VHH binders against o28486. Designs and how they scored, part 14

Target 1, 243 residues: o28486
Amino acid sequence: MIGIIGGTHILEIKVLKDVEETRIETPYGTAEIDVGRVDGIDVAIIQRHGKRKDKPPHRINHAANFYALKSLGVKYVIGMGSVGALREEYSLPSLIIPHDYIDFFSGVTIYNDSLVHVTPGFDEYLREVLVEVARKISSFPVIDKGVYFQTRGPRLETKAEIAMIKSFADCVGMTAGSEATIARELGLSYAIVCTMDNYAHGIKNQSIDYREIVEKAKENARECLKIVEEAVKKVWEEKIQRT
Below, E stands for the ipSAE of ESMFold2; O stands for the ipSAE of OpenDDE; V2 stands for 0.75 times the mean of E and O plus 0.25 times the DockQ between their complexes.

## First folded at step 5 (VHH; framework vhh_etentamig_d1)

Design b1 (at its last look DockQ between E and O 0.89; V2 from the best seeds 0.00; counts 0 for: pae E 4.4 > 2)
Fold by OpenDDE, look of step 5:
Structure b1 (fold): chain B 243 residues (1-243), chain A 121 residues (1-121)
Amino acid sequence: as target 1 above (243 residues)
Amino acid sequence: EVQLLESGGGLVQPGGSLRLSCAASGFTFSDYAMSWVRQAPGKGPEWVSGISGSGGDTYYADSVKGRFTISRDNSKNTLYLQMNSLRAEDTAVYYCARGPYDWYSGTFDYRGQGTLVTVSS
């Protein structure tokens, strides 16, 4: 079984079949997981914001989500996301598969009663798979290396905040750093593919409207879905089927 | 060997139209997304448009959205770019490329030699 984590649009994945809704109790809380199949491959799917869209970014229980995946036997988790572009030269839409991230604000961890230190990061194998797939089938440009800057949310960033972080990162989001950190702590492999659907505040002197962001994310989500579908197949073939 | 050959470029007046073609060979054409990119004199490459392997999904840069149309005929292994309402700023060498444009490396999997489009009065 391969794990997939995405936003609210993940349920619109037409490629998912035989979906069964499940609720898993974990030491960290309850996780909602949909178990289904992608081209005959068992997958466990999490909508990070909840099925009812009642989990804003700062309230997402990443520990529960990833623990639940692990409890189901998941070893590889592929994330889908929507981010703001921090570079004016990027054409939108574009895909980004970040190789590293900056997260100074989330503070997420499962190590609350033990002294354990891990060095987090995205899984390089999964990144390579995503990059390979994206380079073949993506219908818009791909950034196959970039730094993901995570803000806490749920509010958008100020111009001053963006002006500061744009020198250090390629895109800005609210969840990928947290997911990567928790995944690493739990011993799971995790990587993410994101659509850049809008420019971050102040990058092109455009007004930032949350509604517009959501609409663009929905419009471009199909590309992420296609890539994830193919990535799941490749991971299954290379890491699961052969074992 | 993978080959991409562009054609259809030329001189056109502002407001005019032009249709570019790209003949592909040496690979299974329908398995790959295709892209148009352009490079104006003294400027870096600019992604123009992309299309999925099946042709079902198309995307455009903001600079050409509403004016350009990307399409493909998989039975002919050919990629097209219909350019309408051309502007002086559209002047560039246009390249056909296999796969999407890579922003990080600034490269393509494969690209053709390009065809020159000049928009001038």
Scores: ipSAE 0.753, ipTM 0.887, lowest interface PAE 0.6, mean pLDDT 93
Fold by ESMFold2, look of step 5:
Structure b1 (fold): chain B 243 residues (1-243), chain A 121 residues (1-121)
Amino acid sequence: as target 1 above (243 residues)
Amino acid sequence: EVQLLESGGGLVQPGGSLRLSCAASGFTFSDYAMSWVRQAPGKGPEWVSGISGSGGDTYYADSVKGRFTISRDNSKNTLYLQMNSLRAEDTAVYYCARGPYDWYSGTFDYRGQGTLVTVSS
C-alpha cells in the first residue's frame, strides 16, 4: 500500500477507484484516511486539512496521520502541495520537488516525553522517482531541487519575513517540513511535489485577484496529481511488486 | 537514439507569423511532454511553451501567451509552434526539447539543434 497526502484536490486522482473512508485511532489521536485503488494498486490517502477543510496548517495532527499510514502497512508516502516562489526568475506555473527544508517554527515531533534525536529529510529514492516522472510528463517547468522554507501559518508571510528568508530558500509553504520530520521519526519514506502558483509577498509585481489565484491553483494542482499518480505506479513496480 | 530536428525558422517582419516544426525520433513520442525554448544572442535559454504527451494540456510563458500556440501530432511524431504577431524581441534560436525546462539546472532532458527566427523590418 502506498500513502498519498495532499491538499484540497487530492481525491481528483484520475484513476482512483473503490474509495472507502476509514477512521483510525492512534496514540496521537484519530486520523481520517481514504483507502482506494490506482490501477489496482492499493493507496491510502490523507487530506491534510481534513475532509471538512477544518484543519489549518498549524492544527494538522501530523503524528496521527503518519502513524495511521504506518499502521496500514504503508512505507512510502508521496506528498503534494502548493508553495509560493521565493525566486523572481521562476516563471509561473512551475513544479518544485524540494531536496531539503528549513523549519524552525513548527516544533512537531512524536518525541514529547523521551530523549530521542533524529536527523530528518526528504527520502532520496522517492525524490528521484518524482523527478524522473516530472521530467517525462510535466507540461510546465520543473525545479527538481530546492529548499522549502516552512512557516507556521495560518497567516501568510509579511514582506519583511520574505525578505529575510528569500536568500536561503526557493519556496515557502506550511506543511512539508512537518510531514518530512514526522515521517522520519516514524521510519517512513516521504517526499513531496509542489506547484508554485504565486510569488511570495514582495518578490515581484502586485498580486492578482484572490479568485484568480484560487482558480489557477486548482488548474496547476492537476499537474501534481498526474505526477503523483505515475509515481505511485513506479514505486509499486520497483519496491512492492519486486520488478 | 533520441533525436529532435527543428525547422520553419526564417526572416519575418514585425506582426508576421511563422510556424515551427520539430521532428522527433528514438523514443515513444506520446509518452513525453515537450517544450519550446528560445535563446536570443548573448543570452541564456528562455522557456517558451510546454505541452503534455497527449496534447491536452498546454502552457505558455507570459511573454508569448495569446500570440503563440503549441501543438503536436502524435501520429507523425511532430511538435509545432505557431507564432503570430511576432515582435523584434522574439528574435532567437528556437529549440525543441523533450520534457520540461528545469529551472534549477537550467537544462533539458534532450534538446534539438535549433532553428533561427529573425524578426526585423
Scores: ipSAE 0.297, ipTM 0.704, lowest interface PAE 4.4, mean pLDDT 87
ESMFold2 (binder alone), look of step 5: mean pLDDT 82; pTM 0.836

Design b2 (at its last look DockQ between E and O 0.73; V2 from the best seeds 0.00; counts 0 for: pae E 6.8 > 2)
Fold by ESMFold2, look of step 5:
Structure b2 (fold): chain B 243 residues (1-243), chain A 121 residues (1-121)
Amino acid sequence: as target 1 above (243 residues)
Amino acid sequence: EVQLLESGGGLVQPGGSLRLSCAASGFTFSDYAMNWVRQAPGKGPEWVSGISGSGGDTYYADSVKGRFTISRDNSKNTLYLQMNSLRAEDTAVYYCARGPYDWYSGTFDYRGQGTLVTVSS
């Protein structure tokens, strides 16, 4: 079984079959997971913001979500997300598959009462799968390496905040660092492909409107979904079916 | 060996139209998204448009949306760009590319030799 985590649009994968909604109790809380199939491949799907869109970025229970995936036998988790561009020369829309992240502020962990130090990161095998698929099928430009800067959210970043971070990162979002950290702590492999839907505040001297960001992400999510679907097939054949 | 051959460029007046073609060979054409990228004199590359392997999904840069139409014919292994309402700012060498331009590395996976479009009166 392969895990997929994304926004509301993840259930709009047209080849997804036999979807069954479920709630799984974990030591960290309740997770909402949809199980189904992509071309006969069992998948477990998390809408990170909740089925009712009631989990803004800073309220997502990452530990419950990833523990629930692990309890279903998932070992590989592919994410999809939406980010703001920190570089003016990137055309929009584009895809970015980050290779590393900066996350000073989320503080997410499963190790609240023990001294454990995990070295986090995106899984290189899954990242290579995502890059190979995107290079083949993406109808958007692709940035196949970059640094994801995670802000806490839920508010968008100020112009001054963006001015500070743009020299150190290529895109900005609110979730992938938390997901990569928790996945690694639980022994799961995780990587993400993101649509770069808008320029971050001040990059193009344009107003930032969260409604417009959501609309752009919705419009572009179909492309990202195709990449995730093909990545699921590739991971299944290389890591699950062969073993 | 992957080969991409663009054609259809030339000199046109503002407001005119051109249709670019790209003949593809050496790979399974329908498996790949295809893109048009242009480079104006003295400028860096600019992504123009992309189309999925099936042809069912198309995307455009804001600067060309509503004026350009990307299409493909998988039976003929050919990619097209219909360019209408051309402006002086559209003057560039247009490249057919298999797969997307990678902004981070500044390269394409595979790209043709390009065809020059000049919009001038």
Scores: ipSAE 0.103, ipTM 0.602, lowest interface PAE 6.8, mean pLDDT 87
Fold by OpenDDE, look of step 5:
Structure b2 (fold): chain B 243 residues (1-243), chain A 121 residues (1-121)
Amino acid sequence: as target 1 above (243 residues)
Amino acid sequence: EVQLLESGGGLVQPGGSLRLSCAASGFTFSDYAMNWVRQAPGKGPEWVSGISGSGGDTYYADSVKGRFTISRDNSKNTLYLQMNSLRAEDTAVYYCARGPYDWYSGTFDYRGQGTLVTVSS
């Protein structure tokens, strides 16, 4: 079983079949997981914001989500995300597969009762798979390397905030750093592919509207899902089926 | 050998229309997403539009959205770009490219020689 974690649009796209809704109790809380199939491959799917869209970014229980995946036997987790572009030269829409991230705000960890220090990051194997797949089938421009800057949310960033972080990162989001950190702590492999659906505040002379961001993300989510589908197949063949 | 040959470029007045074509050979055309990219004098390459292998999904840069239409005929191994409401800033060499544009490397899998589009009064 391969894990998939994404936003609210993940189940709206008919790529997933035979979906069964489940709730898994974990030491960190309850996780909602849909078990289904991608081209005959068993997958466990999490909508990070909840099925009822009642979990804003700062309220996502990443520990519960990833623990639940682990409890189901998941070893590899592929994330889908929507982010703001921090580079004016990028054309939108585009895909980015970040190689590193900056997260100074979330503070998420499962190590609350022991002294354990891990160095977090995205899994390089999964990144390579995503990059390879994206380069083959993506209709978007692809950024195969970049730094993901995570803000806490749920509010969007100020112009001043973006002016600061654009020197250090290529895109900005609210969840990937947390997910990567928790995944690493739990011993799971995790990487993410993101659609850049809008420019971050102040990058271009455009108004930032949350509604517009959501609509663009929805529009571009299908492309991202195609990549994830192929990535799942590749991971299955290379890491699961042959073992 | 993979070949991409663009045509249809020329001189057009602002507000005018032009249709570009790209003839593809040497590969299974329908298996690949195709792109239009342009490069203006003194500027770097700019992604314009992309279309999935089946033609079912189309995407556009904000600068051309609502004005340009990408399409393909897989039976003819041909990619098209209908350009309406042309502007001076659309002046560039337009390239047909196979596969996605890699922003990090600045490369395509394959790209044609390009066709010049000049928008001028």
Scores: ipSAE 0.697, ipTM 0.864, lowest interface PAE 0.7, mean pLDDT 92
ESMFold2 (binder alone), look of step 5: mean pLDDT 83; pTM 0.845

Design b3 (at its last look DockQ between E and O 0.77; V2 from the best seeds 0.00; counts 0 for: pae E 7.2 > 2)
Fold by OpenDDE, look of step 5:
Structure b3 (fold): chain B 243 residues (1-243), chain A 121 residues (1-121)
Amino acid sequence: as target 1 above (243 residues)
Amino acid sequence: EVQLLESGGGLVQPGGSLRLSCAASGFTFSDYAMNWVRQAPGKGPEWVSGISGSGGDTYYADSVKGRFTISRDNSKNTLYLQMNSLRAEDTAVYYCARGPYDFWSGTFDYRGQGTLVTVSS
């Protein structure tokens, strides 16, 4: 079984079949997981914001989500997300597969009563798979390397905030750093492919409308899902089927 | 051998229309996403539009959205770009490319020789 984490619209796209809704109790809380199939491959799917869209970014229980995946036997987790572009030269829409991230705000960890220190990051194998797949089938321009800057949310960034972080990162989101950190702490492999659907605040003198962001993200989510589907197949063949 | 041959470029007045074609050979056309990219004099390459292998999904740069339409005929191994409401800033060599645009390298798997589009009064 391969894990998939995405936004609320992930199940609206008919790539996933035979979806069964499950609820898993974990030491960190309850996780909602849909078990389904991608081209005959068993997958566990999490909508990070909840099926009822009642989990804003700062309230996502990443520990519960990833623990639940682990409890199901998941070893590899592929994330899909929507981010703001921090570089004016980027064409939108585009895909970015970040190689590193900056997260100073989330503070997420499962180590609350023990002294354990891990160095977090995205899994390089999964990144390579995503990059390879994206380069093969993506209809978007592909950015195969970049730094993901995570903000806490749920509010969007000010112009001043973006003016600062654009010097250090390529895209901005609210969840990937947290997911990567928790995944690493739990011993799971995790990488993410993101659609850049909008420019971050102040990058191109445009007004930021959250509604517009959501709409664009939805429109471009299909492309991201195609990549994830192929990535799942490749991971299954290379890491699961042969074992 | 993979070949991409663009055609349809020319001189057009502002507000005019032009249709570009790209004939593909040497590979299974429907298996690949196709793209249009343009390069204006003195500027770097700019992604214009992309279309999935099946043709079911199309995407556009903001600069051309609402004006340009990408399409393909897989039975003819041909990619099209309908350009309406052309502007002076659309002046460029337009290239047909196989696969997604790699932003960092500025490359595609394969790209044609290009066709020149000049928008001028």
Scores: ipSAE 0.647, ipTM 0.853, lowest interface PAE 0.7, mean pLDDT 92
Fold by ESMFold2, look of step 5:
Structure b3 (fold): chain B 243 residues (1-243), chain A 121 residues (1-121)
Amino acid sequence: as target 1 above (243 residues)
Amino acid sequence: EVQLLESGGGLVQPGGSLRLSCAASGFTFSDYAMNWVRQAPGKGPEWVSGISGSGGDTYYADSVKGRFTISRDNSKNTLYLQMNSLRAEDTAVYYCARGPYDFWSGTFDYRGQGTLVTVSS
């Protein structure tokens, strides 16, 4: 079984079939997981913000979500997300597949009462799968390496924060660092492909019609879902079926 | 061997139109997304437009949106770019490319040798 974690549109793809909604109790709380199939491959899917869209970034129970995936036998988790661009030379739309992250303040861990130190990161095998698939099928530009700066959220970043951050990172988001950290602590492999949906505050001096932003986000999410779907097939073929 | 050959460039006046073509061979064309990228004299490459392998999804840079139309004919292994309402700023060598442009490395898997489009009075 392969895990997928994404934002609000993850369950709207028409190729996902035979979906069964499940709530799983874990030591860290309850996780909402949908089990279904992609081309006959069993997948476990988490909408990170909840099915009711009631979990803003700082309220996501990452520990429960990833523990629940592990309890279903998932070893490989592919994420999809949305980020702001920190470099003006990046055209939009585009995808970024980060290779590393900066997260000073989220504080997410399963080790609240013990002295355990892990060195987290994105899984290199999964990242290479995502890059290879994206290079073949992406309909818009791909940035196949970059640093993801994680902010706590739920607020967007100020101009001053972006001016400082852009010297050290390529994109900004609110979730992938937490997901990578928890996945590593639980012994799961995790990598993410992100749509770059907007420039971060102050990177470009342009007004943007919010109706166009919403429609672009829907279109960009569909492209990201195509990448994730193909990555699931490739991981299953290479790591699950052939062992 | 993968080959991409652009054609259809030339000299055109502002407000005019051109249609670029890219003949592809040496690979299964419908398996790959295709892109147009351009490079103006003395500047770095700029992604222009992309299209999915099936042709069902198209994307455009803001600088060309509403003026350019990307398309493909998978039965002819050919990629197209219809360029309308051309401006002096569109002057560049236009390349077709297999797969997406990678901003990190500044490269594609494969690109053609390009076709020059000059927009001037």
Scores: ipSAE 0.081, ipTM 0.583, lowest interface PAE 7.2, mean pLDDT 86
ESMFold2 (binder alone), look of step 5: mean pLDDT 84; pTM 0.847

Design b5 (at its last look DockQ between E and O 0.81; V2 from the best seeds 0.00; counts 0 for: pae E 3.3 > 2)
Fold by OpenDDE, look of step 5:
Structure b5 (fold): chain B 243 residues (1-243), chain A 121 residues (1-121)
Amino acid sequence: as target 1 above (243 residues)
Amino acid sequence: EVQLLESGGGLVQPGGSLRLSCAASGFTFSDYAMSWVRQAPGKGPEWVSGISGSGGDTYYADSVKGRFTISRDNSKNTLYLQMNSLRAEDTAVYYCARGPYDFYSGTFDYRGQGTLVTVSS
């Protein structure tokens, strides 16, 4: 079984067949997981913001989500996301597959009672798969590396905040760093593909409208879905089916 | 061998229209997304438009959105770019490319030799 985690638009994945909605109790809380198949491949899908869209970024229980995936036998998790572009030169829409991230403030961890220190990061194998697929089928420009800067949310960033972080990162979001950290702590492989749907606040001197961000993200989410579908197939063939 | 050959470029007045074509060979055309990119004199490459393998999904840079239309005929292994309401700033060599534009490298999986579009009064 391969894990997929996405935002509010992940329900638009029509390729999922034989869907069973599940609720899994974990030591960290309850996770909602849809189990089904993509082209005969078992997948477990999580909507990070909840099916009712009642989990803002700072309230997402990443530990419960990823623990639940692990409990189902998942080893590889592919993330889908929407981010703001920090580079004015980027053409939008675009896809970015980040190779590293900065997350100073989430504080997310499963190690609350033990002295365990992990070095987090995105899984390079999954990144390679995503890049390979994206380079073939993406209708967007593809940025095959970049630094993901995570803010806590739920509010958008100020101009001053963006002015500070734009020198260090290529895109800004609210969840991928947390997911990568928890995945690593749990021994799961994780990588993410994101659409850049808007420029971050202060980039190109345009106003930021959350409604507009949401609409663009929805419009562009299909590309992520396509890429993830193909990535799932490749991971299945290369890492699961042969074992 | 993968080959991409652009055609249809030329001189046109502002407000005019052109239709570019790209003939593809040496690969299964429908398996790949295709893109148009352009490079103006003294500037770096700019992504213009992309289209999925099936042609079902199309996307455009903000600079050309509403004016340009990307399409493809998989039975003819041909990619098209209909350019309307042309502006002086659209002047560039236009390239057909297999796959999406690699923003960092400014490169493509494969790219044609390009066709020149000049918009001038």
Scores: ipSAE 0.742, ipTM 0.884, lowest interface PAE 0.6, mean pLDDT 92
Fold by ESMFold2, look of step 5:
Structure b5 (fold): chain B 243 residues (1-243), chain A 121 residues (1-121)
Amino acid sequence: as target 1 above (243 residues)
Amino acid sequence: EVQLLESGGGLVQPGGSLRLSCAASGFTFSDYAMSWVRQAPGKGPEWVSGISGSGGDTYYADSVKGRFTISRDNSKNTLYLQMNSLRAEDTAVYYCARGPYDFYSGTFDYRGQGTLVTVSS
């Protein structure tokens, strides 16, 4: 079984067949998981913002979500995300598959009552699968490496914040650092493919058309889904069926 | 082994139209997304448009959206770019490329020789 985690609207459009909705109690709270199939392969799906869109980025229970995936026997988790571009030269639309992240302030962990230290990161095997698939089938440009800067959310970044961080990172989002951290603490492999759906505040000095940005993000999410579908097949064949 | 051959370029007046073609061989054409990339004289490459392997999803750079249409015929292993309402700024060598444009790594190893489009009176 392979885990998939996605954001707003991405998993509602066309990601699963034969969906069974499940609630799983974990030591960290209750997780909502959809179990289904992608091309005949069993998958466990988390809509990170909740099925009713009631979990803004700072209220996502990452520990419960990833523990629930682990309890179902998931070892590999593939994320789908949305980011703002920190580079003016990046065209829209495009995909970025980050290789590392900066997260100063989310504070997510399962180690609240014990002294345990891990160094988290994106899983390089999963990253390489995502890159290989994207370079074959992506319909728009790919940035196959970059640093993801995680802000706490739910608000967007100020112009001053972007001016400060653009020298250290390539994209900005609100979730993938937390997901990578919790996955590593729970012993799960995690990597993410992100759509670049907007320029961060001040990068391009464009007026903001919120409705157009939202519609482009929905279109771009389909591209992430196609990448993830092929990546699920590759991971299943190489790591699951071999065992 | 991978071979891509562009055709259909030429001299066109502003406001005119051209249709570019790209004949593909040496790989399973329908398994791959395809791109059009252009390079104006003295400038670096610029992604123009991309299309999924099935042809069901298409994307365009803002500079060409609404004027250019990418398509493919998987039975003929051929990629197309319909270019309408051409402007002087569209003058470039147009390349067919297998897979997406990769901003940092480039895709020139799997591209054709290009076809020149000149938009001028």
Scores: ipSAE 0.363, ipTM 0.744, lowest interface PAE 3.3, mean pLDDT 87
ESMFold2 (binder alone), look of step 5: mean pLDDT 82; pTM 0.830

Design b6 (at its last look DockQ between E and O 0.78; V2 from the best seeds 0.00; counts 0 for: pae E 2.9 > 2)
Fold by ESMFold2, look of step 5:
Parts: C-alpha cells; sequence; structure tokens
Structure b6 (fold): chain B 243 residues (1-243), chain A 121 residues (1-121)
C-alpha cells in the first residue's frame, strides 16, 4: 500500500477507484484516511487540511496522519503541495521537487517524552522517482532540486520575511517540512512534488492575494496529480511488486 | 538515438507569423511531454511553451501567451509552434526539446540543433 498526502484536489486522481472513507484512532488523535486503488494498486490517501477543510496549516495533526498511514502498512508516502517561488527567474507555473528543507518554527515531533534525535530529510529514492516522472510527463517547467522553507502559517509572509529567506531557500510553503520530519521519526519514506503557483511576497512587483493563490493552485494541481499517479505506479513496480 | 529536427525558421517582419515544426524519432513520441525553448543572442535559454504527451495540456511563458500556439500530431511524431504577432524580442534560436524545461539543468540533453527566427525590419 502506498500513501499519498495532499491538499484540496487529491481525490481527483484520474484512476482512483473503490474508495472507502476511514477514520483511524492513533495515540496522537484521529486521522481521516481514504483507502482505495490506483490502477489496481492499493493506496491510502490523506487530505491534509481535512475532508471538511477545517485544518489550516498550523493545525494539521501530522503525527496522527503519518501514524495512521504506518498502521495500515504504508512504507512510502508521496506528497503533493503548493508553494510560492522565492526566485524571480522561475517561470510560472512550474513544478519543484525539493531536496531539503528549513523549518525553525513548527516544532513537530513524536518524541515529547524521550531523548531521541533523528536525522531528517526527504527520501532520496522517492525524490528520484518524482524527478524521473516529472521529466517525462510534466507539461510545464520543472525544478528538480531546491530548498523548501517552511513557515508556520496560516498568514502569508511579509516582504521583509521573504527578503530574508530568499537567500537560503527556493520556495516557501507551510506543510512539507512537518510532513518530512514526522515521516522520518516514524520510519516512513516521504518526498513531495509541489506546484509553484505564485511568486512570494515582494519577489515580483505585484500584489499578493490569497484567494488568487488558491485559484491558481487549483488550476495547476492537475499537473501534480498526473505526476503522483505515475509515481505510485513506479514505486509499486520497483519496491512492492513481488517477483 | 533520440533525434529532434526543427524547421520553419527564417526572417520575418514585426507583426508577422511563422510556424515551426519538429520531427521526432528514436522514442515513443506520445509518451513524452514536449517543449519549445529559445536562446536569444547573448542570453541564456528561455522556456517558451510546453505540451503534454496527449496534447491536451498546454502552457506558455508570459512573454508569448496569446501570440504562440503549441500543438502536436502524435500520428506524425511532430511538434509544432505557431508564432503570430512576432516582435523583435522574439528573435532567437528555437529548440524543440523532449520533456519539460528543467531550470536546474536546462533541456540541453534532450534538444535538437535549433532553427533561427529573426524578427527585424
Amino acid sequence: as target 1 above (243 residues)
Amino acid sequence: EVQLLESGGGLVQPGGSLRLSCAASGFTFSDYAMSWVRQAPGKGPEWVSGISGSGGDTYYADSVKGRFTISRDNSKNTLYLQMNSLRAEDTAVYYCARGPYDFWKGTFDYRGQGTLVTVSS
């Protein structure tokens, strides 16, 4: 079974079939999971903001989500998300598949009562799968490496914040660092493909409107869905299918 | 093995039109997204347009949106770029590339030799 975690339009995966909605109790709270199949491949899907869209970025229960995936036997989790561009020269729309992240502020962990230190990161195998697929089928440009800066949200970043972080990162978002950290602590492999849907505040001489960002992300999410569908097939064939 | 051959470039006046073609061989054409990339004199590569393997999804750089149209004919293994309302700043060598433009590496490993488009009066 392969895990998929994404935002607003994750259930529009083209070949998703036999979907059963499930709630799973975990030591960290309840997770909402859809279990189904993509081209005969069992998948477990999390809508990170909740099925009722009631979990803004700073209120997502990452520990419950990833623990629930693990309890279903998931080992590989593919994310999809939306980010702002920190570099003016990146054309929009585009895809970015980050190779590393900066997250000073989320504080997410499952290790609240023990002295454990993990080495975090995005899974390199899953990253390579995402890159290979994107290079074959993406209809718009791809950035196959980059640093993801995670802000806490839910507010967008100020011009001063962006001016500071653009020296250290290529895109900005509110979720993938938390997901990568928790996945690593639980022993799950995680990587993410993101649409770059807008320029971050102050990168271009234009106003920032959150509603416009959401609309652009919706329009571009279909490209990420294609990448994720193919990545699921590739991971299944390479790591899960028995020979 | 992979071969991409662009044609259709030339000299044209501002406001004019050209249609570029790209003949593809050495791979299953319909399995791949395709792109057009251009390089103006003294500048680095610039992504122009991209199209899905089926032809159902198309995207354009802001600088050409509304003036250029990408298309493909999978029965003929051919990619096209219809360029209308040409401007002096469109002057460049235009390359057909297999797959999307890749900002990290460009698309140099998957492109043809290019066709020159000159827009001048």
Scores: ipSAE 0.394, ipTM 0.758, lowest interface PAE 2.9, mean pLDDT 88
Fold by OpenDDE, look of step 5:
Structure b6 (fold): chain B 243 residues (1-243), chain A 121 residues (1-121)
Amino acid sequence: as target 1 above (243 residues)
Amino acid sequence: EVQLLESGGGLVQPGGSLRLSCAASGFTFSDYAMSWVRQAPGKGPEWVSGISGSGGDTYYADSVKGRFTISRDNSKNTLYLQMNSLRAEDTAVYYCARGPYDFWKGTFDYRGQGTLVTVSS
């Protein structure tokens, strides 16, 4: 079984078949997981914001989500995300597969009762798979390397905040750093592919409207899902089926 | 050997239309997404439009959305770009590329030699 974690649009696109809704109790809380299939491959799917869209970014229980995946036997988790572009030279829409991230705000960890220190990061194997797939089938431009800057949310960033972080990162979001950190702590492999659907505040002379961001993300989510679907197949063949 | 050959470029007046073609060979055309990119004098490459292998999904840069239409005929191994309502800022060499453009590296899997589009009164 391969894990998939994404936003609210992940189940709106009929790529997944035979979906069964499950609720898993974990030491960190309850996780909602849909078990289904992608081209005959068993997958466990999490909508990070909740099926009822009642989990804003700062309230997502990443520990519960990833623990639940692990408990189901998941070893590889592929994330889908929507982010703001921090580079004006990027054409939108685009895909970015970040190689590193900056997260000074979330503070998420499962190590609350023991002294354990891990160095987090994205899984390079999964990144390579995503990049390979995207380069072949993506209708978007692909940024195969970049730094993901995570903000806490749920509010969008000020112009001043973006002016600062654009010197250090290529895109900005609210969840990927947390997911990568928790995944690493739990011993899971994790990487993410993100659609850049809008420019971050102040990058271009554009008004930032959350509604517009959501609409663009929805429109572009299908493309991202195609990449993930093919990635799942490749991971299955290379890491699961042969073992 | 993978080959991409663009055609259809030329001089056109503002508000005019032009249709570009790209003949592909040396690979299974339908297995790959295709893109149009352009480069104006003194500027870096700009992604214009992309289309999935099947042709079912199309995407456009904001600068050309509503004016340009990307399409493909897999039976002819040909990619098209219909350009309407052309503007002076559309002046560039237009390239056909296999797969998406990599903005981080500024590279393509494969790209043709390009065809010049000049929009001028």
Scores: ipSAE 0.740, ipTM 0.886, lowest interface PAE 0.6, mean pLDDT 92
ESMFold2 (binder alone), look of step 5: mean pLDDT 83; pTM 0.852

